# VH-VL binders against Imidazole glycerol phosphate synthase subunit HisH (hisH): the designs that were tried, part 28

Target 1, 225 residues: Imidazole glycerol phosphate synthase subunit HisH (hisH), of Colwellia psychrerythraea (q47xb5)
Amino acid sequence: MTSAKNVIVDTGCANLSSVKFAVERLGFEVTITDDITIIQQAEKVIFPGVGSAKHAMKNIKAKNLEAALQGLTQPVLGFCLGMQLMTESSTEGKKSSTEGNNDDNTSHIVPCLNLIPTNVEPLKAQGNRLPHMGWNTLTQVSNHPIFKGISEGDYFYFVHSFAAPISEYTIASCEYGSTFSAAIAKDNFIGCQFHPERSSALGSKIIQNFLELDSTELNQELVNL
Below, E stands for the ipSAE of ESMFold2; O stands for the ipSAE of OpenDDE; V2 stands for 0.75 times the mean of E and O plus 0.25 times the DockQ between their complexes.

## First folded at step 12 (VH-VL; framework fv_ofatumumab)

Design cl15e (from B19 with light chain S31E; at its last look DockQ between E and O 0.42; V2 from the best seeds 0.00; counts 0 for: pae E 3.6 > 2)
Fold by OpenDDE, look of step 12:
Parts: C-alpha cells; structure tokens; sequence
Structure cl15e (fold): chain C 225 residues (1-225), chain A 122 residues (1-122), chain B 107 residues (1-107)
C-alpha cells in the first residue's frame, strides 16, 4: 500500500467531501480512508465528524479504528464531533422522544477515545437557543501553532449543542451563554469545536497551519489560555 | 433492510387536523435524524420538518410553522407529524425520510417511505 | 432560502447516450448537495450525497461533481431504467430546498 502524506479519517460520520475540498483548495493532497495502515503512516491526520458520539463511536469500533487512533503519534486535528470524540467522554441527550407513554428523554455518557483528558457536556446556553449555530468569535486565543494568524474576535462557524468546558487543555475559547472550549489540545492531538471547512479564509488558515505544522513544535511547552 | 412505512393520510376539510405516522425498521432508529418531505400532485419536493434528538433540533418549513408538530417515539421506532389547521395547499403525498446521522445539518435523505396521501378539500 | 435551479427542464436522450444534468444554487452550499431519482409512482431514491459520493447500491454510471454553486449529475451511459425525474437538494442551510427537477425522457 502506498503511503499518504495527509489523511482524512473516514468514520462514516462526517461530510468528507467538504473537508477534502477545503484541504485541496489550499494546494495540499489528501486521501480519505478508513485503512488503519494508511492512517498510521500519514504525516498528518484530519479527524472530522458530525452527528452523535454514540453513533460515531460505534462506527469507529466497527471499523476497528479505536486503538489505531489512540496510538497515533503524528499531528491529528479533530473537527467538531471529531474534537469531542478525542475527549474522555461525551454526554448526549434524547430530548425529542416525548411521544407515547415511554419517556426516553434521558441523558447518557458516551465513552470516547480519551486522547485529551476532558469531558464534553451539554452546552450551558443560559437561555440562548440550542444548538449553537452560525458564526461566533473566539474570545481568547493561545499561542498554539494552529492559531498562527488568528486573533481574538475572529469569526468561525459553529454547530453544536455540547461542548468541552474550559480546562488546562483549552487553546481557544468562545462565548454562548457560557464560556466553552472552542479548541483543545494535548500532545499531538488538536481539536476544534468549530468547522474550519466552513469558516472561510480563517478556517482555511487553521487547516493550513495544521498541515504545515512541524511536529517538533507540539513537543514544546505552549502557553495555554 | 431499511423500511419506512407512512400511514394516517386521508381526505379532510380545511381547518381540520390529521396525524401522520411513520413506522421504521431495519436500522437503529434513535441514531438518526428523521424528516418529513411532501410532494403536491404533479409538483416537486418540499421539505416539511426535521427532528434530531442529540442536537435537540426541531425544524419546520415556514409554510407549516405553527400548525404542524413533529415528534418521535424511539421505543416504538415511530415518527409522527401532527397537522393542525390544514389548508388546501397542504394537499400532498407525505414522505417519511431518514437522515444519515443524528445531526442538525448535513442531513440528506438516504431512505424514503412510499408516502401517505393527504387531501385537504372542502 | 437557498434557491436551486436545475437545467434543462427536460432532457430527451436514447439508451446508451451520456446525460448531463445541472443544478445551480443561489449561494454557496459547499458540498452539501444531494441528487435523487424519482420514477413515476415511486418515492425518491438517493443517488449522490455530498456532491460526489454515490449512495449504496447506485451503479457506477452515476457520478456527481461540483462545489459551491454549480453542480452536475452525469450518467455515462443511459440504461432504460434511468429515465425518470431527477432532483437536487441542498442541506447547507435551513430550510432545506430542492431543485424543480429535470425530467429525463426517452427520445
């Protein structure tokens, strides 16, 4: 099998075409695959996702990707649900199941990949409409290499009802009723809650920064928020 | 095999109510957003409503907002559409449709039922 | 709302010929576009999702391309069963919207 420099992981729970196009328009080559060997040999790995953590984790396990993803040592960038899946767990809810005699409006905790030791919880919107959808600004931005050329007040596109709280792993924050992690990082794993592929030039800049990232930079002590 | 079976259609007078049902099988029902799409006789397709459990999103077309209510019973693997204050322009074949994920956006319709006919006429 | 305009309204071709159908969006929908086939008396069937991915069970003769505002559905060599109405649909923003359809008929 031929090695790929850049890889987008196919979990079956992502719009892979939009991510691929976002990478290619920057002049980079990228391969979409669920092949473990190709993923492991890639220089850069993009880990996108949409939908529920429960469904995504089921697919990941069915594809036997769990251990492989956990063992990756090259830079990995998670998008939206992809970021959430990097955490220890994600709380999910079934809020719309109100028909009939059975009330299944319950929340449950979904174990995730546990790459970044934080948890995803329902977003405390403080009366704002959920999900958080649309353009919003970063309120704080660290000096993490992924944010080169990105500043506080810059707009990115969000679609989510759950979020990681502020922690030592937060490298950017956002406000929506409460403060939450717009991005988190630990070691070679980086996650963005927003959708870089839908965030115009600044989103493209995030992707470019990642694809041009020197792995040695991730081993340096970075100043967190 | 994924199956969606709509029921509850019929002939009603304007201002009346009707409740549509969709029975789902062949997939894990609660893992996916569900949708209603309708097609007036001899016309194209029109999105009506969407429900996503995990995201908490419920959406309606402007043409039905305030009159229609989408709901689901995951235990029964059923989708519902309560239609109140029906109008002549609501006359259509109503399809139950499955999304690829339980997500707000990026939800195309990967499977469709055969539809149930709603006719609103005086 | 995002308006999708399909062209041509009607396409008359013979079996074995190549069919090219267009869908244009009033604004960018990125790759959040699907194509459906609907035969008389049947429900729509998903052909293409995310602009260029074939749905499960869809023959290789069907292909989708495009991004942003301009999309194309191509049938490389028409089979008798391919004559139907084709719809494009965007799922970038609510409300979800469909094109008005292209009728592919036998010449």
Amino acid sequence: as target 1 above (225 residues)
Amino acid sequence: EVQLVESGGGLVQPGRSLRLSCAASGFTFDDYAMHWVRQAPGKGLEWVSTISDNSGYIGYADSVKGRFTISRDNAKKSLYLQMNSLRAEDTALYYCAKGPYDWVFESYFDYWGQGTTVTVSS
Amino acid sequence: EIVLTQSPATLSLSPGERATLSCRASQSVYEYLAWYQQKPGQAPRLLIYDASNRATGIPARFSGSGSGTDFTLTISSLEPEDFAVYYCQQYDNWPYTFGQGTRLEIK
Scores: ipSAE 0.578, ipTM 0.855, lowest interface PAE 1.6, mean pLDDT 92
Fold by ESMFold2, look of step 12:
Structure cl15e (fold): chain C 225 residues (1-225), chain A 122 residues (1-122), chain B 107 residues (1-107)
Amino acid sequence: as target 1 above (225 residues)
Amino acid sequence: EVQLVESGGGLVQPGRSLRLSCAASGFTFDDYAMHWVRQAPGKGLEWVSTISDNSGYIGYADSVKGRFTISRDNAKKSLYLQMNSLRAEDTALYYCAKGPYDWVFESYFDYWGQGTTVTVSS
Amino acid sequence: EIVLTQSPATLSLSPGERATLSCRASQSVYEYLAWYQQKPGQAPRLLIYDASNRATGIPARFSGSGSGTDFTLTISSLEPEDFAVYYCQQYDNWPYTFGQGTRLEIK
């Protein structure tokens, strides 16, 4: 317990045990913790999340984790909401309005960890049903090390109604009415919109690639996304 | 102390409507997904519907899709089920249930109300 | 739809005995299985979540085990208050489904 090589940040979210099980099935040891010292000293950090950005950011602040997460320099991989929390903001919330004032309906912006300069907005599904739920393909895949053995057309499991748009930080894309970031990365921070822990063998490959990553692999330039 | 109190059940004729309510207390209501589960007389449990903390994710059993509508009012700490076009097979004790987090997927039910009875009989 | 089959349908035992209840899923639900107790005239009560974790306030005599398709609820030494109906529930995917129940009764 004094030192843990791999950690899952305990944000209080529902999928902590599922992520831990997925890591352990690959033969890696992992510790769920919200202890800042243990997180900062780990070699690999998994940042899970499901549910609302509002609730997750409230928990992160209540646990005094915000600055610690922002200061991490080792590889960090976010799952689903964990990816979205790495962005600057999410528009998932709506401001409260008073009755009888129709022109005061305004969407609410949830400030996130501001680690990757992009934002999360409602997925433009173009008539397709929300949430985007089920297996879908990656339409473009970069040379990022977590994608070793992963190709365009490979299936991953998605469940979300919000997404990051395509940007210079996109390392994989997916199409559901419109094209959105299936994964993003900047420096040591990597995030997947899909659920690696529920994406069968290919999801396990993403987790394994991350856990086997060393600093020299992150120093490679991203190519052709 | 988590409490869930259902109301709005009753005896109705087929084809009519009822609206169930669930008053919640003892927890931060707007941080959790909420569910309806029913139990027909002498039968087992059947999931009916689920709604996320901000209503962004909603699910229904096939048997009730298009007829039932789940909703919530976080300011009033209340969960609702609007039941239209009621059928004899909707006769059951309807439970309000709380999930352990705001996540409507991968959810078990850590707290249950005592239920409200709906009887649909001609 | 994932079907959960519980066995036996009825289990007749005496206080102090060990109870073993089975739940089998029609496909893998990984660890996403919960167990509930329901006494006559009462709402269900959560006993076990994620296959093996006891819910808050559940006595140590209750334990859950299994993963994938085969799950077991064990009550190591039955108390008079343990005679009830027990349900398993999967939450791997919608629709959430329950087993048909095992009735644990006094022999």
Scores: ipSAE 0.345, ipTM 0.744, lowest interface PAE 3.6, mean pLDDT 88
ESMFold2 (binder alone), look of step 12: mean pLDDT 94; pTM 0.955

Design cl35y (from B19 with light chain N93Y; at its last look DockQ between E and O 0.31; V2 from the best seeds 0.00; counts 0 for: pae E 2.4 > 2)
Fold by OpenDDE, look of step 12:
Structure cl35y (fold): chain C 225 residues (1-225), chain A 122 residues (1-122), chain B 107 residues (1-107)
Amino acid sequence: as target 1 above (225 residues)
Amino acid sequence: EVQLVESGGGLVQPGRSLRLSCAASGFTFDDYAMHWVRQAPGKGLEWVSTISDNSGYIGYADSVKGRFTISRDNAKKSLYLQMNSLRAEDTALYYCAKGPYDWVFESYFDYWGQGTTVTVSS
Amino acid sequence: EIVLTQSPATLSLSPGERATLSCRASQSVYSYLAWYQQKPGQAPRLLIYDASNRATGIPARFSGSGSGTDFTLTISSLEPEDFAVYYCQQYDYWPYTFGQGTRLEIK
C-alpha cells in the first residue's frame, strides 16, 4: 500500500474537493481516502465535515473509521463538523414539525469521537440569526502553533448552528451573541469551527501552519499551554 | 429506492393560493434538507426554497419571499409549499428535491420528484 | 447572486464522440458545483457533485473537473441516451443558482 504524507479523511460528509484544492494550492500533496491503513500511516491528517453529527458518525462507523481515528497519534486537524466530531458529544436536531399536530422539536445528543473532552451545544445566538454564517473575527487567539501569523481581529468564515463552549481546550474564541470556541485542541487533535479552506489567505495560513507542524514541537507547546 | 412524489398543482387565478405537497419514501426523511425547485415552461431551473431542521435554516428565493412558505412534517415524511398571492411568473413545474445532508450548505439535489404543474392565469 | 454561464448553448455531436461542456461562475464557488442531466419530459438527474465526484449509478464516461470559477463536464464517449440538456448549479452562496443549460443534440 502506498503511504501518503498528508491525508484528508473521507467520511462521506464533506466537500473533499474544496479541502484538497486548498491544500494543493499551497504546494502540498494530499490524498483523499477512507483507507484505515493509509490514514494511520499519514504524517498529517485533515478531518473535514459538514452536515449533521448523527449522519457523519453513522458514516464513520459504517466505514469502520471510529477506532482508527481515536487511535491516531499524528497531528489531526478538524474542520467545522470535523471539529465537533472530535468532542464527546454534539447536541443537534432541531426538527421542525410545522405541519400537523406532532411537535417534533426534539434535540438529540449524538455521541462523537471523544478525542477532546468537551461538548457541542446549540449556539446561544442571543437573537442573532442562525446559523452563524459568514465572516467573523477571532476575539482571542492563543500561542498554539497553528495560529502562527494569526491575530485577534482576523476574519474567518463560519457556518454553524452549534458550538463548543469556552473551556480549557479553547485555543481561539469568537463572538456571535455569545462567546464560543473558534478552535479547540488536546494532544495531537486540533479543531477549527471555521472553514480554513474558505477563509482566504489567513485560512490558508492555518492549513500551512498545520501541515508544517513538527509533532515534537506540538507536544511540547501543548504542555506549556 | 428514494421516491419523491409531488402533488397539489393546478390552474389558479392571480392572487390565489395553492399548497403543494411532496411525499417522500425510501430514506430517513428527517435526516435530510429538502428543497423546492421550479422550471417555467421551456426554461431553466430555479431554486425556490430550502428547509433544514438541523441547521435551522429556511431560505427563499427573492422572487417568492413573503409569499411562499416551506414546511415539513417528518412524521408524515412530507414536504409542503404554501404559495400565496400567486403571480403569472410563478407558472412552472415544481420539483421536490432531496439534499445529501441535513445542513444549510452543500445542498445539491441528489434526488428529484417528477414535479407538479402550477399554472397561474387570468 | 452568482451567475453561472454555460457554453456552448447547443452542442451537436454523434455517438462515440467526446463532449466537453463548460460552466463559468461570476465569482469563485470553490468546488460547490453540481451537474445535472435532464431528458425531455423527465426530472433532472444528478451527475456530478462537488465539481468532480460522480453520483451513485452514473457511468464512468461522465467526469467533472474544475474549481473556483471554471468548471467542465466531460463525456468521454457519447451514448445515444446521453443526448439531453445539462445544467450546472452552485451551492456555495444563497440563492443557489443554475446555469442556463447546454443542449446536447445528436448530429
Scores: ipSAE 0.556, ipTM 0.845, lowest interface PAE 1.7, mean pLDDT 92
Fold by ESMFold2, look of step 12:
Order: sequence, then C-alpha cells, then structure tokens
Structure cl35y (fold): chain C 225 residues (1-225), chain A 122 residues (1-122), chain B 107 residues (1-107)
Amino acid sequence: as target 1 above (225 residues)
Amino acid sequence: EVQLVESGGGLVQPGRSLRLSCAASGFTFDDYAMHWVRQAPGKGLEWVSTISDNSGYIGYADSVKGRFTISRDNAKKSLYLQMNSLRAEDTALYYCAKGPYDWVFESYFDYWGQGTTVTVSS
Amino acid sequence: EIVLTQSPATLSLSPGERATLSCRASQSVYSYLAWYQQKPGQAPRLLIYDASNRATGIPARFSGSGSGTDFTLTISSLEPEDFAVYYCQQYDYWPYTFGQGTRLEIK
C-alpha cells in the first residue's frame, strides 16, 4: 500500500531536502514523490522549485506531471519557483523592448502551468542590486488562512530576480525597489515567492497553517488587503 | 563523456593577475551551474566560486571576494576565473567543477577537471 | 559559516575490513552532504550525494547515512583501491565547505 496524506512533488529540483525537513520538524509526515496516483490522492501537496522556469517545466513534462498538477483540486502550496510555475508564463531572460515587438515577447516566454492568471516578469529593483537576496518584510498581508499569525512587517527569506506583479490574485506583497507579489492564490493553488523552508519560525508558521487547512477555509472568498 | 579541462595556471608574483579557463564538453553546458574549487599543496579542498547557468547568481568565498571574478561564455562552453591581487595563500591547484543543477545553492560537484596549478611567490 | 569536522584524521585498516568515517556539521545541513574520494595525483571523485545516494558508477560497498549534523561514510569491505583521502562537503548554502579529510591508509 502506497498512499500519503502529505506530498512534496519531486520536480527534480535542488531544495527537496530542506522542504522535507521543514515539514517533518512540525510533526507532519510527508512523502517526496513523482507518482501521479500518490500525488492525486494526497490531502495536501507541496510544490517546490528553484532555478529557471524553463528547466523546471522541461522536467515536469519529462515526468508526465503537467496535466496531473493542473488537475489537482486539493490544497497546493508552491515555494519560490513553485509559485512562479503556477502562473501563465515566465519572461525569464526577457529584455526591455524599445518597440514592444510581440516576437521578442514570445521568444523569451516560458509557458508555465497556467493555474493562476498572472505572469512572472523581471523584478523592477529601481537601482537595488539583483538578485533580491536576503530577509525582507511583507508590506500587505491578506486574511488568507496561510497567514494566520502573520502580520505586515514580518520577515521572510527571498532569493529571486523575477516576480509576479500585484494583481487580484495577490495575497501578500513585498517591496524591493517596486512592490511585487510575495504570495498569490486562486482556488486551491497558493504560492509564496519567499522560501518558507528558510524563513525560520514564521516560515514554519506558513507551512503549518497550510498543512492544517480544512476544506471550509479555502471556500472563503479571498480578498487583497 | 563529461570533460572539464582547465588552463591558464602559472607562477606569478604577489599582487599580479591570472585568468583561468575551463573548456567543457560532453554535456549541455548552459543547463548547469559551474564552480571553482581549489586545493593548496598538501591541504584539503576549498570552494572558491559558483556561477549559475545564465550568470544571474554568483557566489564567492570570503577569502577571494572582491579580487576574483567568475564568468562563463555559454556559446564557447567555457568557464573563467579572473584572479586579481593574488596572494601567497592563493597558491593551489584550481579545479573546474560541474554542479548537477542550474541552481547555485544546494549544489554538490558531480564532475571535476584535472586542475591547473597557480603558484604565487615573490 | 558551517564547519565540518571529520573523524578520525587517519584510519589504518587492511583490505577486507569495514571502514567507518564520520563527518559532523556545526549546524544542520539537512541531507545536503556529499562525500568525495581523492587518490594521489587525481581530482576528487563524487561518491555519495544527498547523504545516502551513490553517484553513478560507485560500487555498492560504499554507503552513506545520517542527516542534520551527523553523517557517516561506510565502506563494507575494503579493496586495495579504496585507500585514499575522503572529504565530506555541505551544500546547504554559501559558503560551501569541506571537512578537513580522513586519510584511509593500508595497515
């Protein structure tokens, strides 16, 4: 018998070990797997990721996971690149166009899982050093259930050069030269740009809140602050 | 067959510069983070620097930060280390190493070159 | 900075014996620990990654175990070619660090 309550999707990314330990430190059992049946039967799914969207999507397709992930109806929490892969596309390597040429845009676009209708763009750092790397605060925090016990001004660990812009799907924001989505959500899909597994006690609180969700909490209408 | 071939080592005086090169073959170079690791004569291994697949993330050991610059040319499948303001303690065999991911954290070194010797002596 | 301390510094054994090498980290590195073998005049060779996974082409007599701060490399039955220096490496975050090495020598 191969079933698991909590699952970390094995996307082949580098940070699986730290994510697993972060869950286990909270007293939850978790299985790392790329078995579609086990993922689909889980109650909670963690979707990790680091590196480029292009390489991550290639791995997901090679493992035949794309359709299975798109069809999940249980709560799913994405970490860092995992959040970005939930969007429609990433423009990694995109250069500012002087003409706005659609060929330039499409040549740099990486199609993602298309779960949350927003896109990932280069972070507008406004003279600050890229990548955005280190501890930074949340500037707005919604009433989304994963933020129970989390407040504006709380510190989380970030390492990224691309971000999702503010949208109706934003459930927390952060500022680094410009304001960007620190977290996004739609229906059962939730993503954090920061690394909960590296964000100390408050990062652990995010993971705990996610793992303790019940179905009634995600049926609430989500609003940005 | 994965091959990493370092070159550019030599004997130089303190305060001078050297540029190391590493020619890569047998794998898709631009899919992986690359690293420099050094070993002083009779000593253990020391990580020097790391660069991501697209050069967007770069790290240095404190002992070389500000003096060494890692770079790569994906079209030429080559990794470089520009070493400025060299010191006697930089004397070592310098290895080019490949990581298993495009990501610069959580990276071990699955393939190594033969190394190129740098000697810094007055 | 994460310090890795290897024990013993030198291990003298005969072919056919079991070798047990220890690596202790100054703070948790989860399972982000690799083991390397280095023979005289050669580059290091990856043996074990993620604490317990054998790298491609590494014989089954090599095994790794541990997590967090305490890690072990075991060689179940020593072959003459196994006498070398062994290094552990953590890769949780920069700076990546290596242990000082354990020299496994023939007795």
Scores: ipSAE 0.516, ipTM 0.801, lowest interface PAE 2.4, mean pLDDT 89
ESMFold2 (binder alone), look of step 12: mean pLDDT 94; pTM 0.953

## First folded at step 13 (VH-VL; framework fv_ofatumumab)

Design d1 (from cl12e with light chain N93Y; at its last look DockQ between E and O 0.33; V2 from the best seeds 0.00; counts 0 for: pae E 2.5 > 2)
Fold by ESMFold2, look of step 13:
Structure d1 (fold): chain C 225 residues (1-225), chain A 122 residues (1-122), chain B 107 residues (1-107)
Amino acid sequence: as target 1 above (225 residues)
Amino acid sequence: EVQLVESGGGLVQPGRSLRLSCAASGFTFDDYAMHWVRQAPGKGLEWVSTISDNSGYIGYADSVKGRFTISRDNAKKSLYLQMNSLRAEDTALYYCAKGPYDWVFESYFDYWGQGTTVTVSS
Amino acid sequence: EIVLTQSPATLSLSPGERATLSCRASQEVYSYLAWYQQKPGQAPRLLIYDASNRATGIPARFSGSGSGTDFTLTISSLEPEDFAVYYCQQYDYWPYTFGQGTRLEIK
């Protein structure tokens, strides 16, 4: 039986190698796996993801991971799509359907893992180009432990066209035409819309803060935005 | 069996336009990012453009930005490259290529077409 | 832009010999490195992805190794059909780039 301390969940997504190297260069060992037992026994679980929620949920179900992920009680950190999969649903297949246009299969809703009670919607870019791609700042940052050494105005790398709106689960915000959740959290589940593995030293700080969490830090009173 | 068949190449004058097509079969076209890669005569390979499964993410090489437009029609299982303001330097064999994921970053090219030749000369 | 430098430019060997081809990246690309074979008049064929994984249908004599900036393609015992041009490609970030190629030719 492998007793891996840190695990990256293998959902079949593209960015597994860069996430693994991001962890390893901080001096931590990490195992990429889709073995439910190894995931459940890990102390820390990283849940990466890029691409569409539809494909990711299909893979999660095919690997029989859905219930196992929903039952995790140790800290879990999601990157980009990984954050989005922690929500109740995503409307990523939705096209310009607000005028009653039925020909484009209006309102494509993808059920997600339902770990954090919010949803993912098209980013309201207000004339800005989509996707939101590049470096942008956090506009509000809570006292959540993953943000130790992180402040408003710090830059992180974003690549997305969908986002979670501001809610009681928001622990950091960002502005791109409208304000959206740069990070969300509930209990042991934490998600970032940005890519820590591509965000240089500050992205590494997020990963390090997560990997260094002890059991008492998530039990403290947290300030949501 | 994955099949990618390019068409639309030919001889054109500088400054003119040309549209390449790639017909895909043997896989679920909607699930994958698609790419164009070119090879000038006697030269190596050069990435041209990439488009995600739903066209939400698109990238171009600097040499073609503003002149080339990648697109796809998932209903027709087809990939396109609209090439405007063609230059002699665009002369190449143009390959249609499939990525292994729906994502446009971290993508290698697991299947290639046989290519279609574009020659730009006056 | 990430530059890939392949060496040697030309490698002259006989069937049955071991070939070792090198690819060096100008900056970190982790394991996002693929190798392709291209025979005259044909499209490139994927050999290796993620630095060390053989693509479907690729014979076991082909192997890849390395990570970070230094990568190697090895052909353990050359067959006549292996004489071709080989390209490495990085896919860490746009623009995707290829090495200039190594031409493996019969001695």
Scores: ipSAE 0.494, ipTM 0.796, lowest interface PAE 2.5, mean pLDDT 89
Fold by OpenDDE, look of step 13:
Structure d1 (fold): chain C 225 residues (1-225), chain A 122 residues (1-122), chain B 107 residues (1-107)
Amino acid sequence: as target 1 above (225 residues)
Amino acid sequence: EVQLVESGGGLVQPGRSLRLSCAASGFTFDDYAMHWVRQAPGKGLEWVSTISDNSGYIGYADSVKGRFTISRDNAKKSLYLQMNSLRAEDTALYYCAKGPYDWVFESYFDYWGQGTTVTVSS
Amino acid sequence: EIVLTQSPATLSLSPGERATLSCRASQEVYSYLAWYQQKPGQAPRLLIYDASNRATGIPARFSGSGSGTDFTLTISSLEPEDFAVYYCQQYDYWPYTFGQGTRLEIK
């Protein structure tokens, strides 16, 4: 088993090729793997995800990645569902149209990795269409190192129906019917609700900032929103 | 083994209605987005509709919007397509298809039924 | 909508030969591209997803490559059962769209 500097975690719930391409376009090498040893030895870990938290957590557990991910000490960057999985839990289960009397609108609380002590909830869209899909602006941006060169009003690409609320861990915010965390961070774990790999030059800048991040910077007190 | 079995196809006159059904088995039905894709005789594939419970997304092709309604019964592991105001151009083999996730994003079709034939003719 | 153009329309080859099929998108679709195989009288079967990942049970002779607007499906050595119609499909933007198909026929 060879060590890799940069790793994309293969949870089985992400377009890994798109993420890999985004990284390689910047001139960085990256390995896609679900190998625990390789992930643990990596300098940087990208944790992408799409779909439901329930499905993703099942895959993570099936691959025996849960404890390994929770024990990582190097910088980790979660994309979209990847960010959400870093939280304590995600409340999902909003049902679409059903026939008959099988209208079960019961939401389910999905335990996640509990790396950042916040909870993902259904996005309060306040009449706006769900899911939140497309380009939207960051309304607040902290001085976190991943946001170097990023400003309030900058556009990123979102696809989600659930969101982390504003908390002490919020390092960027966005508005869509309500204010939610566009990004959160605690210790070596960082998550973006938006898709950097689909967010043009600014998304690439986020990825680059992360891959060039000095781990010592994360040990310093950062000003969160 | 994943299985999708379509039914409800037939011959109808223009302006009439038809309801298609898809019976799913071999997987946790409510954990996945479901789709309808159709293929006119001797032609290619056309996406028709998508439903995702977790994301809350329901989508239709412009060609069927306002006429077709997709729905599902998770207890019965069934997908439905109510087709109203049928037109000759709706003539096709209709496939039920499974997505890889219960999410609107990245929904390719990893499993397909054998399809049910809908013929709209005067 | 995103238009996918496949080429060639028809490809005539013999068993054992290498097949190269092209799919071009009218705009950037990143790696949100799938390939399907459809044999006569059968439903489509997923071959490749996310541009380069083989679906479960798909033989190693099938491979996908490309990103952005240009994608390729390669069959390294054709088997008799590989002669069919092949479709590409993008799932980057709604509505999802398919290419018009490439017919791979036996020479």
Scores: ipSAE 0.575, ipTM 0.852, lowest interface PAE 1.5, mean pLDDT 92
ESMFold2 (binder alone), look of step 13: mean pLDDT 94; pTM 0.953

